VH-VL binders against Mitochondrial import inner membrane translocase subunit tim50 (timm50). Designs and how they scored, part 3

Target 1, 142 residues: Mitochondrial import inner membrane translocase subunit tim50 (timm50), of Dictyostelium discoideum (Social amoeba) (q55c70r191to332)
Amino acid sequence: PGGKKYTLVIDIDALTEITKTSKYPTLYKRAGLDFFLDHLRKDYEIYLYFNGNIPQNKYEQLQFKIDTNGKYFTGLLYPETGIKERNQFSKKIEMLDRDPSKVIFIDAASPYDHPNVINIGKFKSNSKDKLLIELLPVLESF

## First folded at step 19 (VH-VL)

Design w01 (from t02 with heavy chain N33H)
Fold by ESMFold2, fold request of step 26:
Structure w01 (fold): chain C 142 residues (1-142), chain A 121 residues (1-121), chain B 107 residues (1-107)
Amino acid sequence: as target 1 above (142 residues)
Amino acid sequence: EVQLVESGGGLVQPGGSLRLSCAASGFTFSSYHMNWVRQAPGKGLEWVSWISYSGSYTYYADSVKGRFTISRDNAKNSLSLQMNSLRDEDTAVYYCARETVDWDSYGMDVWGQGTTVTVSS
Amino acid sequence: DIQMTQSPSSVSASVGDRVTITCRASQGIYSWLAWYQQKPGKAPKFLIYAASSRQSGVPSRFSGSGSGTDFTLTISSLQPEDFATYYCLQYNRFPYTFGGGTKVEIK
């Protein structure tokens, strides 16, 4: 409903990793993250999905570290929303009140059978992959 | 000199309203989540409400949802609890407590002295 | 909502005793559980977070353990200043919920 044609739901584990290799925990962003989100927000409503092992009182801090100016994300999703079944995005997404054919998911899990899920794997901070940048033309061509 | 001071408690009739305040000093108020926790006479602790450090997110216990409103003014270092449609079971000592925002920790580590709310005819 | 069942509701103990207090969550909360101590007429004091991590300044005789649904606070050798009421709190999901409390009192 924000006047945008498509909805994108992204698992936070596909975008970031929190590491304990220093005295204080550090959030690492996947390469190209800011460029990716800034380009997609023009045509996409973007939702950030938090997995179940993140306590709810951390959501705003994590959102702020990824989206400091509050310009990328339309909203947050989490396990209580019911959008995943057995750790896979559900094909039945009535909770979003959107045409399912116009909802695209980016997941950190291994590939599984879902027509609208793009599995890019869990980000590890020792990786310098370009997957987000490579995915951008695909998402912009819809 | 980290300190939280509640005020605004008192005697009120059922169905009435009351506004509690919590004044913060000695720390950067906008860097902490804030809580209200209450304790009825002779009873255990009951969590009431929470507001995030920016004020963007609020949550409530089911027993107060729709009747109580938590708010904060980070420019004035002030936390508030607006209590409407008060009931006898809302009688308690009300504490404000700051909550750490550190990634790998949690804690309501500083509490106020409490302010007493009595709901009776 | 996540219910926290704390037991026992009270325990009578002597100085030097080992005291064990348990909390059980109605659903998994990973390790997101805290323990608080409260003495009569005072605000609660924060002891333990993440099930087992002591807050700075908390004596080492206090230890926490558990994950998932079952959690324990242990006082290895009870001291006179430890007679108080203890509460667990789950903070995995809102609403936060306290256990019913365990009063540790002089035998």
Scores: ipSAE 0.551, ipTM 0.844, lowest interface PAE 1.2, mean pLDDT 87
Fold by ESMFold2, fold request of step 26:
Structure w01 (fold): chain C 142 residues (1-142), chain A 121 residues (1-121), chain B 107 residues (1-107)
Amino acid sequence: as target 1 above (142 residues)
Amino acid sequence: EVQLVESGGGLVQPGGSLRLSCAASGFTFSSYHMNWVRQAPGKGLEWVSWISYSGSYTYYADSVKGRFTISRDNAKNSLSLQMNSLRDEDTAVYYCARETVDWDSYGMDVWGQGTTVTVSS
Amino acid sequence: DIQMTQSPSSVSASVGDRVTITCRASQGIYSWLAWYQQKPGKAPKFLIYAASSRQSGVPSRFSGSGSGTDFTLTISSLQPEDFATYYCLQYNRFPYTFGGGTKVEIK
């Protein structure tokens, strides 16, 4: 039973890069990912958003690679929920039974230009950026 | 030898219940998603239900949602389908099928022989 | 739900013929489409995944193509063992959905 104040929806491409060339894919995590999720899970409900070009039968194995012990994510979202569609944005947030003003999105792609959306770009595994760690003070200021 | 064996089919009246079982052998059962697929007499294939390798996620065809329950016991290498409120249109051969979890592929690559469910008054 | 429209429903052909079967999805499914073969009284046999990738042990005369909404299975030179019913299956999103099937029968 959660009494958490805010909901965070995170595009998987903002957190990870996945190789597509083997039957056991390698998932590369953005720097500070585990610290970021572990820190925020105490005060945030966290949803993982999947891209359209990933078949739904792969979602659990990807979730397991990011959250092996099932402690970070409250649930999963995907394009059919309409979260990234302007016309259906509020309706899909109502599906979560949450105040829309308390839902924050971490996005990897344009064209979502919305007050509650923080776009940090797609993660590339050759990057050593600190964007997740730098984002913590912003998310703690709510 | 990789093998799946269904059981539990039979004759049942409309509104009745039936529980199908699928026994797995020759492979690591907990490393595969599992499916039920059915085929009515003279008809095509209809996907019925799916359960993830861990059992954490389940999905159903709209035609059976709310009436059928898929489950698995990874310690006993068994898959089950509890079928309630059966209707005439549920009459079919029911197959269990394992589904690869390999990232770069997909497929229900091993199927059982099927078990027949007949719903009639 | 994603509807799969498979055509033709049947085709009569001779050994050595080229056979083409089409599936159309009601919405984009990228390349997440599989093909299955079924002979009377037997369970389906897995042939193709990801629209065009052959499962191990499937003869090279079977080929798949397409992406988005339009997909094709081709048998380049029909053999006696290929007379069967063929089904496409979309696995992009649940519920999975089969096409209606195409019966390939001897002329």
Scores: ipSAE 0.570, ipTM 0.863, lowest interface PAE 1.1, mean pLDDT 85
Fold by ESMFold2, fold request of step 26:
Structure w01 (fold): chain C 142 residues (1-142), chain A 121 residues (1-121), chain B 107 residues (1-107)
Amino acid sequence: as target 1 above (142 residues)
Amino acid sequence: EVQLVESGGGLVQPGGSLRLSCAASGFTFSSYHMNWVRQAPGKGLEWVSWISYSGSYTYYADSVKGRFTISRDNAKNSLSLQMNSLRDEDTAVYYCARETVDWDSYGMDVWGQGTTVTVSS
Amino acid sequence: DIQMTQSPSSVSASVGDRVTITCRASQGIYSWLAWYQQKPGKAPKFLIYAASSRQSGVPSRFSGSGSGTDFTLTISSLQPEDFATYYCLQYNRFPYTFGGGTKVEIK
């Protein structure tokens, strides 16, 4: 009766830091990223969310650097506009055509006080945090 | 050294089909996104379709969705546009254009000279 | 879809004049706007990306500015070869959309 009963939407800025100044981007992964995604894909359908000033024509390049073999992400999400709106979280859920109570957002920006949003901050490449690993028990408890 | 050459234009009746081709030379074709852009007589530019460097992602203008299909063969350095259910409004010069993948830039920097499609009863 | 409103539709100018062309997006596109030049019977020529970054080989008299929804192309001193039609293109989101064009004509 069970299976993948939840959807996880993860802001790319919570997972990686990306260079802005080279012909080919350098992508720095947050500690535990591959372990985190590999564990969660068993029980979650996972979407990568682009919430920043990245034009859509760069998305495949970034997805390839995170998920080279296409095994983690069910799909990619992005804003309907290039400008962040107050109620963007609710628009993302509606775009997925999913039960909102079963969609969890892992956000990098300042959060709204919303029950389905977990903010773990933007990753900086000199960070030592273990937040992805510490989040696993929480997400596995659903 | 870089060249794009379109072919396959011509006269077609409404409701008919036509396949455009774009042959690429002088550059690594699989390292560029590709576009089709059209221009109706006396009108401005209209973006038609885009395909990513790997061919994995495609996008279309609303005016052509469901009727046109962009594809590429990276082994043969060729881009194609299959056009079905053609309408009078599809009459235009069709350009293919390469688009840089470079992270720090953008541009449809090399264009073909265009091929003319005329849809007429 | 993002609509691009380009103005003026045409401008009549003399060699040496400063020409300003504007594009307005129907929603924010950050700086992901390009400018193209097209002469009659020719394919478009790429001028500017990221609103203000000049492509290699483009003369310094061409400059772009703006972000968000409002963008400007300026030709600081118009030359004989600059009489053409200019188009903006937003590339923030698919579908890409061109502005309606601005024809720069000899006065």
Scores: ipSAE 0.579, ipTM 0.866, lowest interface PAE 1.1, mean pLDDT 84
Fold by OpenDDE, look of step 19:
Structure w01 (fold): chain C 142 residues (1-142), chain A 121 residues (1-121), chain B 107 residues (1-107)
Amino acid sequence: as target 1 above (142 residues)
Amino acid sequence: EVQLVESGGGLVQPGGSLRLSCAASGFTFSSYHMNWVRQAPGKGLEWVSWISYSGSYTYYADSVKGRFTISRDNAKNSLSLQMNSLRDEDTAVYYCARETVDWDSYGMDVWGQGTTVTVSS
Amino acid sequence: DIQMTQSPSSVSASVGDRVTITCRASQGIYSWLAWYQQKPGKAPKFLIYAASSRQSGVPSRFSGSGSGTDFTLTISSLQPEDFATYYCLQYNRFPYTFGGGTKVEIK
């Protein structure tokens, strides 16, 4: 199933900030994002999760801006897939058809308890952090 | 001038097939998502199908899923709708419509004048 | 699927009247809604993005408001050329869904 050891589901708000008030949308990437995704893709199936406030007609364009060569993401997830409940990643992991102990969620929501969730908060382009770089060794150690 | 021109409409029997075309001009066709929207006589607007700018993603209304196929040829500035297993309820004026690229003013901003499809025995 | 309930289905009004049309979504669609005007025998015309962003050439008497589930199109002072059918459209999720339409007729 998939050929990778782990499954990673990442909320897009944890990785990027998207402007909605311009003629052309601008996407700002969290520091170290390309490095982060490139290193994890060898051992992880990586899914990008879109929140409901992003219309489906923008998924392709936004994915392209993050993953221009289509080498990082295995697929896309969104509210209708049922992977989140009340804006939180749920324990209904069976929909992914993967070992629940091998599924990791990276969320941008307010902190909540979930054994599979690493919450790194919503990214804002006016701030700088090293969260992705710091998280990478942890994810690689699994 | 930005323009969309539909063609291919006509009279067809139930169970028959028809292929609609939409010719685009005056803009960079490959940069825009495209839609088919139809309107039955005396009825409201009904979205039929959507195709992304690259053609990689398509969506259909449940009423036409499995019967209709949307496609595009960006090199020829052309949008198509292959309609199979046509039903009486498919009778309508069919419009092709371009979506804007703007975040702050998004919608179907350019429409063709429509082509009429009549399904009748 | 997201259902769009548009009201009223028809309204009789006079020139100079204030006309209000409402669309309610069955679930939150944020601001991903557009309004269209259609006259008999013509293709629909894009009027307004939900947050009151009028298309070029659309008179200022047309305005849009709302977010989430409830949206409103307002014609502040109806003109003779405004008699038509109006539709809302949500494009937050597929399938896209139109409202049922509102026919603005002359009283």
Scores: ipSAE 0.822, ipTM 0.924, lowest interface PAE 0.6, mean pLDDT 94
Fold by OpenDDE, fold request of step 26:
Structure w01 (fold): chain C 142 residues (1-142), chain A 121 residues (1-121), chain B 107 residues (1-107)
Amino acid sequence: as target 1 above (142 residues)
Amino acid sequence: EVQLVESGGGLVQPGGSLRLSCAASGFTFSSYHMNWVRQAPGKGLEWVSWISYSGSYTYYADSVKGRFTISRDNAKNSLSLQMNSLRDEDTAVYYCARETVDWDSYGMDVWGQGTTVTVSS
Amino acid sequence: DIQMTQSPSSVSASVGDRVTITCRASQGIYSWLAWYQQKPGKAPKFLIYAASSRQSGVPSRFSGSGSGTDFTLTISSLQPEDFATYYCLQYNRFPYTFGGGTKVEIK
């Protein structure tokens, strides 16, 4: 499925900082995000994951702010209503019809350790952030 | 003046079809998510369907999934609800409602006056 | 689906009374809840979002509170024009779900 080698699921909080404003949310991108996503989309089927703290009616707007041309993300993933363990790896896998061994999760925060989960922390606006640039070679080596 | 006006309601037999329309005016229609909400006689409010501002995403209540289709034409400032395989329990006043874009005050801030759908033999 | 349990279903009150309506979500919805007022034969009217935001023109006697699963709409001093049916609605997840409604009627 997808013709890609791997599936990448990325928590939006790991890539961006979202702040409430009066009419529209303000979204700050982690440095190098566009470059990061553009390179990874060659080998990865990339999904943007919402961890539940944002209502579903905002997902499209937020996706648009990150991927205006719709070239990076294959789709959106989010906890289904009624799933209590939505941040657990097993529940995330259930949201995908993919081989779990070929699914990589980039989490803002994870309560568990798993070989397929990379915790990079929740992003806070920082123009000097280099985490994505540093992570890219690792992901490309898989 | 910001306004929504529903139309298309009427009497239809079970199994029949009906298409509701909602005409928007006084605001940038393409910037707002839209909803259909219905109210059976003497009953409470029931959310029916939602469509994103672009029309790219839609959601439905389980009670209408597979039977109703929400759509919008942003160029015409129009919202539609195609209702097929109508049932008696679909009898209700149908409202179209706009969601706010304001994060500080989010809700359905503009409603039409509703159009009545009656499903009966 | 997220169920919204609204209580009471009806309340009889007099002008000047304090009226409290509660809405409980079957799971956490953060603050993504809105309150509506509906009078007979009329479309619902948006009143309050979550715990802090009244719509323009909504009197200060209306207030909202709560987060997570428990929410409250309070009318501090009921006025004649406040006799109506009130509904809560969660926006956190689809399907959107309304509470069952609370009819505030004159005693």
Scores: ipSAE 0.806, ipTM 0.912, lowest interface PAE 0.6, mean pLDDT 92

Design w01 (from t02 with heavy chain N33H)
Fold by OpenDDE, fold request of step 26:
Structure w01 (fold): chain C 142 residues (1-142), chain A 121 residues (1-121), chain B 107 residues (1-107)
Amino acid sequence: as target 1 above (142 residues)
Amino acid sequence: EVQLVESGGGLVQPGGSLRLSCAASGFTFSSYHMNWVRQAPGKGLEWVSWISYSGSYTYYADSVKGRFTISRDNAKNSLSLQMNSLRDEDTAVYYCARETVDWDSYGMDVWGQGTTVTVSS
Amino acid sequence: DIQMTQSPSSVSASVGDRVTITCRASQGIYSWLAWYQQKPGKAPKFLIYAASSRQSGVPSRFSGSGSGTDFTLTISSLQPEDFATYYCLQYNRFPYTFGGGTKVEIK
């Protein structure tokens, strides 16, 4: 095990918006992201998930932009990580090699329905939502 | 002037080892992902290995995995490829190539002139 | 792994001809594809990213198009200096994979 009570897998599109059509792309963080991750890392093993729409060669830089000090994320997950089935939930479970009952997924989009999957939608920088702050007490209650 | 210069190529017997080097100049080397790409005589281009700007992540083609090791020294503006257990099919011109940082026009924009590796008895 | 099928493998053409080279990916790679030109005894040269702008110094007769799985490099009017071998490269996923190449030869 990872030494934490639970495992949290978060889609990068749920946490950030990235401009992809400029020489130096900008990453916009969802409101309360640092606070959110800093609090959850106490009890959660946190993985950043890339859903495939970003090349692998950009993962490190993007992770660095979110977690500059490397204190939030335990690792990265992406479509090629130990995937054996088309079912996305099963894919993610296989990626982690953890007890499925203790794995929570925060998705930008969920084509599957499962109690351990929380869809908070894709983040847009023009949004003023408080979804991360609202979700934090729920996740901390586990 | 932005440039890459490969060195270390030569003739080696099967099972032998060779270390290639790539010297970078004219740009901030530590900001760029680097690649090794090879081309066998009369054949097409084959990607060999990739290393991230920090050196923290590496990837290899299946054909060289377990035998080749890519590394970099950002303080010395140097890229390396340690090649062990060399095979005849490893015979090729080896290029080092820099990836752009531009998301709007991404690719390998700077190439060395290559260094020749010949594996033969 | 993502396979890149490049066609044709070779083409004979004359100066002034329109030349079209295609690359098909075995799966969607969005727009993460680049085209390269290589002349004999020389290193490859980066030409175009997908359907975006050409690299600095690349003539306007070169253009790229496509997204997803199908990509095309077009030389609108072939010039003497354009006789070379061209390659596509996907860099969406590792391992990076080149197309098989297209040799543009003089007719």
Scores: ipSAE 0.800, ipTM 0.908, lowest interface PAE 0.6, mean pLDDT 92

